VH-VL binders against AP-3 complex subunit mu (apm3). Designs and how they scored, part 41

Target 1, 249 residues: AP-3 complex subunit mu (apm3), of Schizosaccharomyces pombe (o94669r175to423)
Amino acid sequence: TNEFFIHVLERVSAVYQPNGKLAFGTVKSDMECKCQISGMPLLLLSLRPGTKLGNVRFHQSVNLKRWKQHPDQIEFIPPDGKFTLASFQTDFATQKSLPVVVEAKNKLDGRFEVRIRNTGKKSVENLKILITIPQALKSVTVTEGNYIFRASKYTHMEEGILEWSVKKLAWTSPALVLTGFLAPLKKDANSTEESSSYSKLEHLDLQYKLQGSTLHNFKVESLKMLNHPDKKSYKGVKHTIIAQNVSFR
Short names: E, the ipSAE of ESMFold2; O, the ipSAE of OpenDDE; V2, 0.75 times the mean of E and O plus 0.25 times the DockQ between their complexes.

## First folded at step 17 (VH-VL; framework fv_disitamab)

Design c91 (from c80 with light chain D32Y; at its last fold request DockQ between E and O 0.73; V2 from the best seeds 0.69)
Fold by OpenDDE, fold request of step 21:
Structure c91 (fold): chain C 249 residues (1-249), chain A 121 residues (1-121), chain B 105 residues (1-105)
Amino acid sequence: as target 1 above (249 residues)
Amino acid sequence: EVQLVQSGAEVKKPGATVKISCKVSGYTFTDYYIHWVQQAPGKGLEWMGRINPHSGGTYYNQKFKDKATITADKSTDTAYMELSSLRSEDTAVYFCATEIGYFWRYAFDIWGQGTLVTVSS
Amino acid sequence: DIQMTQSPSSVSASVGDRVTITCKASQGIDSYVAWYQQKPGKAPKLLIYAASSLQSGVPSRFSGSGSGTDFTLTISSLQPEDFATYYCQQYEDYTFGGGTKVEIK
């Protein structure tokens, strides 16, 4: 078996403004590889010309001298099995937008509504919506998926995080909706002034996976075996975006 | 589309009472706060108070606590503001506005067109 | 009571000019500041919310910034339709700034 697999994992941490625009974010990328090549292959991975790997950390097998001369070429002798060839970081602000959009509203009766849409062209997997709940939760309904409420371990046990999970959100799917109801705050009977019986929800986090997509134009052009140019090497390249901490606030 | 339509201009004598209406459409009336804002001629905006149309609860600017009474009628999706003991200083344009309850947003999103109240002897 | 001190009270500018308006809160606020535009005889229009978020439909020449006590509205290149009065507002107790009239030079 002469096969070499590359899985580019882009882990995104980002903060979005209330209007849905990106405020700031980072992408941590890993090139995870699996080598199933007999012998001691000397491999040359060629990236798209002009590709720059920021703050890159390479596997010990990488010829750093050559890479410094040709930053779009990674020469290395892979170990057998799985290893991380390179890890690098990029600014998310310069990248493509994430496909999941959210609209969230509070109502005066203690109801809150969260609408999630996939505006991309590919399905989103393992979508988790985390909503910070500042007071007791009365009930929750969802159009799809499941929900779990996790009470806070800190000062107020009634507070917590509502986690809404959707296994798959197709890009063709209509908006998914979570409707929740807060329990009213205990009001002093003598309060003549309007105090909201309900706290306003203000924070939402997203987690999900997007397969087959890249935020930056990272492209592997070729993989060559330098010491055996006559041998065909099988290359498989996979891309995954992992939204691990995407906050709306 | 969210719209707030206010009642027409009023001319009153000193000491009189006036009640201005603000009809809301485009969303469930009881979902969001309705605010009232005063603007005297050639002056800036001044927040007067708000009502929770769901509960009927009100919160006032201390300056207007004895001047304005804010109410809401759920059956007609209309908020009201009554101004009592009118004085010349109460001559102003009064606006109603809605505050949509977005998670990450505090703003008067949509405004009424305003109602001019003129107090003259 | 939180006060919003808006400055300047008026500014004379020409088309194409950069205009900056500031609001200073009497105490620290959680960036819940909105900016409004008002033209004569009209209701105020929301421009910016959450200190820096542009309202839908508002031109990109408008921007907001700030945190804590100091907030700023900027018009990068003044257009003829931008001659108006602008107000900041904080949402802890809904107080408005005194307003800034942007007039033609």
Scores: ipSAE 0.792, ipTM 0.913, lowest interface PAE 0.5, mean pLDDT 92
Fold by ESMFold2, look of step 17:
Structure c91 (fold): chain C 249 residues (1-249), chain A 121 residues (1-121), chain B 105 residues (1-105)
Amino acid sequence: as target 1 above (249 residues)
Amino acid sequence: EVQLVQSGAEVKKPGATVKISCKVSGYTFTDYYIHWVQQAPGKGLEWMGRINPHSGGTYYNQKFKDKATITADKSTDTAYMELSSLRSEDTAVYFCATEIGYFWRYAFDIWGQGTLVTVSS
Amino acid sequence: DIQMTQSPSSVSASVGDRVTITCKASQGIDSYVAWYQQKPGKAPKLLIYAASSLQSGVPSRFSGSGSGTDFTLTISSLQPEDFATYYCQQYEDYTFGGGTKVEIK
């Protein structure tokens, strides 16, 4: 009945080296809250000791004096209903892996092949793989999901983005495969030069959602009500990682 | 497992011709380029040319364009390099190598074991 | 053709030493540069691709860097199995560097 919900959204932008190691990445996070506690509760949110919230912006109800002394504790009197308690950055550790792994190859007959798998222990949701296509596209097949080709309106080339959508990629799933075929580039009739009819594809981007996973060194340890010690309240904490700018280069 | 297996060592006289083979296994032969590389005794690596086994198209290092002829046989999954008008300076180990077409990588990923060609009187 | 000037031609080093090998391109190139290790009587082995990406199964003491005209291979702590000859290669027209022989001091 008297309940307080915290949804930690961690929005990830990352670039991986071809061997799967992180080249760089950032995490921009929000603590979205919903307060259904009666009265004027004074709440103390405790994070894992030693937690550093980078470039933090707090809701106006936060006791900044306490935070300055104890940066892993956030004391506040919440408004009723939905509000954002904090917006911040956290470190993206170089060893921290995202669970979607991609292998992508070009072949000399104009075929390309993209293989994806989930290396984590939780399902990946709303997966989109975006592939920049620099020439005409003959066909696409996928082992699962749907695809659409979104032609560019700002170029005179037959360029566009091939979007492969997979609703759910289970951790027990075999690798999923997209196979596409490029249409050959038209050759100059007067040219004697030997060149490939197919551009090499070099880029792809990922988008997806991962429930229940959290970043290294960020964890909500407790939520206490300081001004009503005998009054009980329910605490719910959800973590969602939104990978929205993840690429390989 | 991708594997490139080359023909055995050859001893030739000046003016002769030799044809070196490179048999591919572990992937579809026509998917990727086959490159050839010379290494003279005690010397470094020198790129000679490549073939697209799908189209048969070739591209040569200018130094070797009149020395080497690169071909491919789709029926046996084998690339060949023929060296003509052999001279003593053509004595070398010759490697074949494949370039796998990963989106974000350029490399000679897999190499044959090398074929020694010795040109002597 | 784009020339790759590799230096030094040889280096004498002890186990545990840091070894740095450089390649200079005769003109600006894409950062598609590979590094290979070759032991006597063997085919070359890929170590680094795309200037800085480590090939699977290669020890992390190997690293690569560079862009434009200047490229570097570094062995952070030389091991006994690292005594070999190393080559860079650029991929605009496939030329190799002249090689660097790493020898026991």
Scores: ipSAE 0.596, ipTM 0.839, lowest interface PAE 1.1, mean pLDDT 86
ESMFold2 (binder alone), look of step 17: mean pLDDT 90; pTM 0.936
OpenDDE, look of step 17: ipSAE 0.654; ipTM 0.828
ESMFold2, look of step 18: ipSAE 0.588; ipTM 0.827
ESMFold2 (binder alone), look of step 18: mean pLDDT 91; pTM 0.939
OpenDDE, look of step 18: ipSAE 0.622; ipTM 0.812
ESMFold2, look of step 20: ipSAE 0.571; ipTM 0.833
ESMFold2 (binder alone), look of step 20: mean pLDDT 90; pTM 0.939
OpenDDE, look of step 20: ipSAE 0.573; ipTM 0.805
ESMFold2, fold request of step 21: ipSAE 0.560, 0.558, 0.429; ipTM 0.822, 0.820, 0.753
ESMFold2 (binder alone), fold request of step 21: mean pLDDT 91, 91, 91; pTM 0.941, 0.943, 0.943
OpenDDE, fold request of step 21: ipSAE 0.765, 0.776; ipTM 0.901, 0.904

Design c92 (from c72 with heavy chain Y54E; at its last look DockQ between E and O 0.62; V2 from the best seeds 0.54)
Fold by OpenDDE, look of step 17:
Structure c92 (fold): chain C 249 residues (1-249), chain A 121 residues (1-121), chain B 105 residues (1-105)
Amino acid sequence: as target 1 above (249 residues)
Amino acid sequence: EVQLVQSGAEVKKPGATVKISCKVSGYTFTDYYIHWVQQAPGKGLEWMGRINPESGGTYYNQKFKDKATITADKSTDTAYMELSSLRSEDTAVYFCATEIGYFWRYAFDIWGQGTLVTVSS
Amino acid sequence: DIQMTQSPSSVSASVGDRVTITCKASQGIDSDVAWYQQKPGKAPKLLIYAASSLQSGVPSRFSGSGSGTDFTLTISSLQPEDFATYYCQQYEDYTFGGGTKVEIK
């Protein structure tokens, strides 16, 4: 069977400010390919006009001379089986949001609430919420999924990470909620100023997978076999977004 | 619906004491700070102090430390501010306000309607 | 205490005008700045929190910006209902700016 598959993986790292605005972000993308074409096909992959591949690394089979002349065209002789055609990086700074929204609340009595919501039109998979909290954690509850608390010691502060895992968050699903209690902080006996008796949550990290979407509108327009123009071996492009380090702080 | 409802206008003589109330509804009273803000006629806003309704802990603007006493009654979901030794300069509208304890949000998002205190001889 | 110097104290503008109000903090503030609108005889209304986040229900013509010591509230196109007094507030010591009255020209 003469078939060629492309899977574009976009790995996102981003930091959101307290106001929910994106501070900065990067997308590292890989074009994973699978070639099942007999013989030695000469392929031309045409991208959307104007597409720029930043800091791109190509497979050794790529005709770099042609690419330099036509940055939206990748000519290559694919190896058999799976290979990475190209890896590149793009700036995510112009993006305002990702499909998973996080809302967190700190209450005066040590209770906290984290709410996650899918604002997109597609389900997200393998969702993990990492919440940095003090080690003194009490009574966690979740509406869905499971949680694990991992404690760690630092020089000046004892911290723990509460990991909340959800296998799938459908776009039609209502918001999911995690609640918990923090233990009260020891008060300084010499302090006359009223202060919070509880630590506040200040940092969240998200991880998840989103199928069928692209962040930078990466589009393959065509795949042609130059030495056999009448043969069509293109079977489509799959897109996956992987949020691997999305921080809220 | 979240609401802060304050007590009615007060008229007092110099040297007197007045106690204003702020009743909270629509959320758990002890979840968030209650703040008090002064606004003299034709003047700007001035923060006076806050109370933790759960613990009763208070924090004051130094300017108002000897003027205002802020308390809270958990049984009635009501915060109070008492003003002592009233002077003409204390004539103002007083607001109670609360803040949502969101992760990244610090602002007075809910306000009472205000209470006018008039000090006149 | 952190002081908030708000300017101008008053501005005369017409409907459709762009209005900018500035608050300068006496020392650096990370992001805890809020902006309020107050109309006569009413309580202040929260417009912007965390320096640049728009409160729910507030028109998009309002925007906040700034970091460190300089913060700004902008009304891109002034509407009749926008004539009011505006206040900035820093949240470390809860100090308000002196206010800016936006009046009809």
Scores: ipSAE 0.463, ipTM 0.758, lowest interface PAE 1.4, mean pLDDT 90
Fold by ESMFold2, look of step 17:
Structure c92 (fold): chain C 249 residues (1-249), chain A 121 residues (1-121), chain B 105 residues (1-105)
Amino acid sequence: as target 1 above (249 residues)
Amino acid sequence: EVQLVQSGAEVKKPGATVKISCKVSGYTFTDYYIHWVQQAPGKGLEWMGRINPESGGTYYNQKFKDKATITADKSTDTAYMELSSLRSEDTAVYFCATEIGYFWRYAFDIWGQGTLVTVSS
Amino acid sequence: DIQMTQSPSSVSASVGDRVTITCKASQGIDSDVAWYQQKPGKAPKLLIYAASSLQSGVPSRFSGSGSGTDFTLTISSLQPEDFATYYCQQYEDYTFGGGTKVEIK
């Protein structure tokens, strides 16, 4: 057969402002390929002119001389089967928003609530919400999914981590809710201090994946077989977003 | 819709006591702090203290701790601030404000309309 | 008590001007700063929280920056409705800056 598949895995790290606007983000991308072309094909992958691949690392079959002269062209002889053609880094454009939106509040009785929604048009998969907890927990309830609390001695930090896992968050779903209850901080029996028994929770991170792309200036325009220029090379490009370090500051 | 509605203006003589109310609606009264802020005529804002309406616990600016007493009534969703031994220097607008407990922010999110207290002999 | 030194005390500017207001904390307070706008006879209105996050419904000409001890509120293009007094506030012990009165020429 004469098939070549490209799957771009876009690993996003992002910091959001408290108001939900993107403050900073990077995308680390891997071009994962699957080659089912017979013979010894010499392939030329052409990207949109002017495309820059930041901090790029190529498969050993890539002609580095051509790439240095034409940074939007990748010439290579693929191995059979699966391989990684390139790994590169780009900036995450601030006008693009990831679809998982979070609202998180502390209450004065030690309760806290985390609400999550999917504002996109695709289901979000393998959602993990990591909440930094500086004191003991009494209980946790979730509307969906599972949770695990890892105390501070197991986190390599001074604080514990509450992990909430949801396999799928459909775009038509209402908000999912975690409600937790902090155990009060221990006070001296004779204390007259007016301090709160509950720390304010301030840290939350997300991980998840979905089908789609965050890349703005990246496009695969063509795939040609240089040693068989009359053959029409198949070009299939799929993008998956892996949000791996999405935090709020 | 969250609202904080304060009692009306007061005119008092030196040495009197005044009690200002701040009625909360639009959220569960005991969920968030109620703060009090003084603004003397033509002057800036000065934080006076706060109350946890759930526990009744208070925390005061040292300047006001012998002047102000902050309380809360859960049955009426109303916070109060009592000012004692009024002097002409206590003439000011007094605001209540709520601090919503969002993870990533500190702010006085919602303010009452203010209560003018005038101390005049 | 953490002191917030706000400057200038007043500014007179024309519509369209860029206005910059600063607050300096007497010690480090990370990003725990809010900015408020107060018009005469009205309660203060939240503009900026967490030093740089714009409150919902606030025009994008307002922005905040800073961390640690030095904080700035910027109005990129002053409008007639921006006549007001502006206050910063820190949240370790809730002190306000002294205020900045912005007057439209």
Scores: ipSAE 0.552, ipTM 0.810, lowest interface PAE 1.4, mean pLDDT 87
ESMFold2 (binder alone), look of step 17: mean pLDDT 91; pTM 0.941

Design c93 (from c72 with heavy chain G101S; at its last look DockQ between E and O 0.51; V2 from the best seeds 0.58)
Fold by ESMFold2, look of step 17:
Order: structure tokens, then C-alpha cells, then sequence
Structure c93 (fold): chain C 249 residues (1-249), chain A 121 residues (1-121), chain B 105 residues (1-105)
């Protein structure tokens, strides 16, 4: 067919405060394209006016002279099939909050509880929660999804990584909950002071995919074929956020 | 709504004993430590000790180990601090506090309203 | 026990002023430091935990910083409701600083 597809991928690494405020993060973006236009089309991709691409690397076909004069316009002759048009960075500090909110608590009876919720307007896909567990687990329960405990090969304390996987977290869902029970540590027989039988858990990481959303005001406005101005082609644009290293402090 | 509600003000003579209560509501009583803090008139905050309401285990500031006895009653969701052999120097406001133990937080985030104990002869 | 030396003991300031309060630990600690606000006759209120993390519901004009032995609470633009006494606390053995009273100039 006579079509051109653009997939904007935003790869996110971030640290959030528990109230949802961003502490710091980076967004690395790619424009992945697929060209199904016949001939040697000369294309002009126009972005939202005033857009600037940070640390950008372009496909070799891009007219750099035009980009220098008009940084929101990308003129190129695409190769047939799949290619990367641009790779760039945007400032995450001024972006929207990510939609997955986590509440994670330790309890004195050896339980810990991780609650997750989607505050956005679109489903979150392929959610993984990674928890470092410093001692033996008695049990784990989840309200939805699956878990795997990957024991460490090199410890005598049965530590490991607990992975909680949820295929889809809908925006209409109630909070999902994981509850774990730790087995107590052996107490020092010579100690005269109370010590906890349970290590405090202090860290978790998230991974997930969010279709149809963007963290920045970057937007494709138009795509035109300059060398055949009467010829029409279909333009498809989709956005995906890949949260690959998201933690809380 | 998490609340710590303390017993009312007490006036005691030197040598007496007082028992201050701290009633917990809004969360499972045995989930988190209960701490006790002294504030003498016109002075700052001083940590006295804590109790694990699940196990009953305690840990005291050495300054208060012979003065204070901290206990917990799981059936009433209430922590207690008993002060013995009261002296005029024990006149203070006494607070209970809990920490909700999030993975990334160390803090006393919920406090009782305080109990004034006055020791006068 | 780890001592927390808090300074100044008091500060006189006007609405809109930037106020800075410091605490110094007698030995290095793991940034497990909290800051509290206390008004007369009231219980303390948590502002900052983990040296720099803002408690839910606390205005963004409050900020914390520091690690090791030196810790700071900053109020970027003082408001009328901010006149109070402020305390730091460390969590290895729970010692509070001596307090800082912020007063209307």
C-alpha cells in the first residue's frame, strides 16, 4: 500500500517521591518508521512549532541544513521498510507524572504489603514489580497476576528477587495488592536489646508499557510529500511509553 | 483516619506513679512501633522509648529505663507508659507517636495530642 | 548516643523571607533525618523525611538537604502559618535537635 508509519517510543528511567512528585529522571526517545511509499519520496515531517530535539541523531537521509534553519521540520528521503528517523532526549523534569502509583509498607508481624494503582486514563501493560527480599519468605498472596521468587545462588539467608507480574492494570481497576510474609531471622542469644526479627524492605522497581500516551508536548503535526504534492499517502502515528527503571524514594 | 488519642492531664505528688494511655485507631495496632517522647516545660523533644505491639518487646533511652515502663494491650489497641517514683523534674508533656513503616521512610508521622503530667508537692 | 546540634536557636523573619535551619550530627549517619514543625500547645507535625523527601500534604516551599553530618531545612518563602518551632531527628537512636523557633520580625 502507499503508507508511512511513525512510532514514537519514550524510554523512561525515573525516581519518584511517594506523593508522585518526580525527583529526577530521563526520557530517551526514538522515532521508528516504516515506509511503504513507492518511488523515492521526499518527505517533510513537521513537529509542533517550537519543538527542539535534544542531543538528536538523525537518519543519514535527513537534510541537516533545513533542520538547522527550522528545528521543528525534518526533510528526508526514507529507505523502504523499517528505519529509525531520529533518536533524541527530552527534559523529563517538566513532564506529566507516570500513571502507576505504589504504596509499600513493612509490618512488625513479618508482613509486607505492596499496593499498585493506575491513575491514568489508559491501561498499563506488562507491569512488573521487582522487590529485593533479604530473608526467607513464608508465603506470598496477590489479588491479581502471578509471582516468581528467584532465590540468590550465593547467600545463606535465602534472599532473592520477588517478581510480581500483572498483564494489564486497567484505569478502572481497584488497587492491586501483594502481601508477603517473611520468616523471622534468628535472634542473637547474647543480646539484651530488642532487635527486629524482620529486615525492613526499602526498595522496589517497576517496569511497564503504556500505549497511546506521551510524557512531553512533542507531537507530529503533518507529513507531506514535497516532490509529488498532489499525491496522497496515509500517515499513522503512535506513541508508547516504556518505563524500564522506575523507583521510589 | 489514623489517630492516637491520649489520656487526660494528671496532677501527682512526688513519689507517685502515673500511667498514660495511647489509644490507636485507623490501622492494625500490631503493625507499627509506638514511641514515647517527653517535652519538659519550655524545652525540646526527648525520645523515651518504643514498644513493638506485636511482640511486646521494648527499647528504652537509657536516661528513662528506670523511670518508664512501656506496655501494650492488643485487645484494646492501647499502648501505655507508666512513670514511677515521680519527681518535680518529671513535670512535662508526654507524647505517643507511631511511624507508618513505608519502604523508604523513617519518621514519626502520627502523634497523640500529648498528656501533661504535673508533679508538685 | 548521636547528638544533633541544631542552629540557630531562634530566627526573626518576615513573611516572604527565606529561612534556613541546620542540624549537625556528632557522627556520620545514613540520611535518616526527619524535620518536624510544632506550634505552641500542639503535637509536632512531620515535614521532611529521609533528609530531603517531602511528606504528603506539606507545601513545596519546604525543602530538606544534606547527608553524613550536615542537614538543612529551608523555607523558601515564609508564610504566616510557618511561625513555629522546628526540630530535626535522626533515626539510629532517635535523638532530636534542640529546636529552632521561627518568630515574626
Amino acid sequence: as target 1 above (249 residues)
Amino acid sequence: EVQLVQSGAEVKKPGATVKISCKVSGYTFTDYYIHWVQQAPGKGLEWMGRINPYSGGTYYNQKFKDKATITADKSTDTAYMELSSLRSEDTAVYFCATEISYFWRYAFDIWGQGTLVTVSS
Amino acid sequence: DIQMTQSPSSVSASVGDRVTITCKASQGIDSDVAWYQQKPGKAPKLLIYAASSLQSGVPSRFSGSGSGTDFTLTISSLQPEDFATYYCQQYEDYTFGGGTKVEIK
Scores: ipSAE 0.580, ipTM 0.829, lowest interface PAE 1.1, mean pLDDT 86
Fold by OpenDDE, look of step 17:
Structure c93 (fold): chain C 249 residues (1-249), chain A 121 residues (1-121), chain B 105 residues (1-105)
Amino acid sequence: as target 1 above (249 residues)
Amino acid sequence: EVQLVQSGAEVKKPGATVKISCKVSGYTFTDYYIHWVQQAPGKGLEWMGRINPYSGGTYYNQKFKDKATITADKSTDTAYMELSSLRSEDTAVYFCATEISYFWRYAFDIWGQGTLVTVSS
Amino acid sequence: DIQMTQSPSSVSASVGDRVTITCKASQGIDSDVAWYQQKPGKAPKLLIYAASSLQSGVPSRFSGSGSGTDFTLTISSLQPEDFATYYCQQYEDYTFGGGTKVEIK
């Protein structure tokens, strides 16, 4: 069996401003490979022309001299089995929007609502919504999935994290909804300003997995065995996007 | 559909009092603030105050604190603004508006049609 | 009290023109800024919220930008229906700008 597999994992961290605009984002990518080629193959991986690998770390088997001359080409002698060929980082600011859209509402009576929609064309897996709230949650309902409330003691106000988990969010699915109810805040007798008697949601984090998509349009053009040019060993590239820390504040 | 429907035009004499209504439909009345905005003829918009329909709490522009009284009736989903000691300068169109508080959104996204108050001797 | 200085007070433009309206706050604003369009005899209509977010149903020729103290509304290509008065608003104390009347040249 002469087979070579590549799995490109893109881990995204991003912060969105209150207006929904991306403030900052980074993508850390790993090229995970599996080599099942007999002998000592000399491989040349060609990427899309113009591809730039920022802050790249290569496997020790990579010919760095050649890469410096041809940044879109990676020459290497792979080890047997699984290994990481390269790790690199790119700026998310110039990339396409993520497929999961969040909408949150605060109401004057202490109720809040969080809506999650998949605006993409592929299903999202292992979706987690982390909602930072005061430790005064009275009730929660979800249209789908499960929720857990975890108290935190390290903030100015005793805060808790409400974790909403959904195993799969299909792109054809209607919006999912979480509804909660907060306990009223203690009124400050000295406050002259009219304010809500209830705390407001101020921070949301998303985690999820998206299979079969790439943020950077990363493309492997070819994989060639230089010492055996007539032998085909390339079996395909798999792409996965992992949202690790996508924050809305 | 969310709608704010205000009461009709009023003509008053100086020194009189007028009470304008704003009826809300299409959402839960107590969910969001109701605001009032003044617009004198040919002039710009000026925020007057707001009410929390749930708690009844009010917050006023200092300019209007002695002029306007804002109230809300939960039973009829209606907000009110009363203007006292009317003067010619109070002649204006008055708007009610909702501020639907989304996580990332603060704006007057729904407005009433406006109520003209004319103060003339 | 935060003052919102809007400029210009009026602008004459033609269909197809690029129109820019500026609103300057007297101090840094951490809250959202909204932009409204008002036509004669009508209530204001929300165009932009949170400084740069386009309200649903508003044409893409409208855009908002800015942060801190300087905010801008831009109409990339003025259409006949865009002749109106525009207002900015900050949401710390709900102060409006003085308005900008966009008139036909």
Scores: ipSAE 0.618, ipTM 0.804, lowest interface PAE 0.8, mean pLDDT 90
ESMFold2 (binder alone), look of step 17: mean pLDDT 90; pTM 0.933

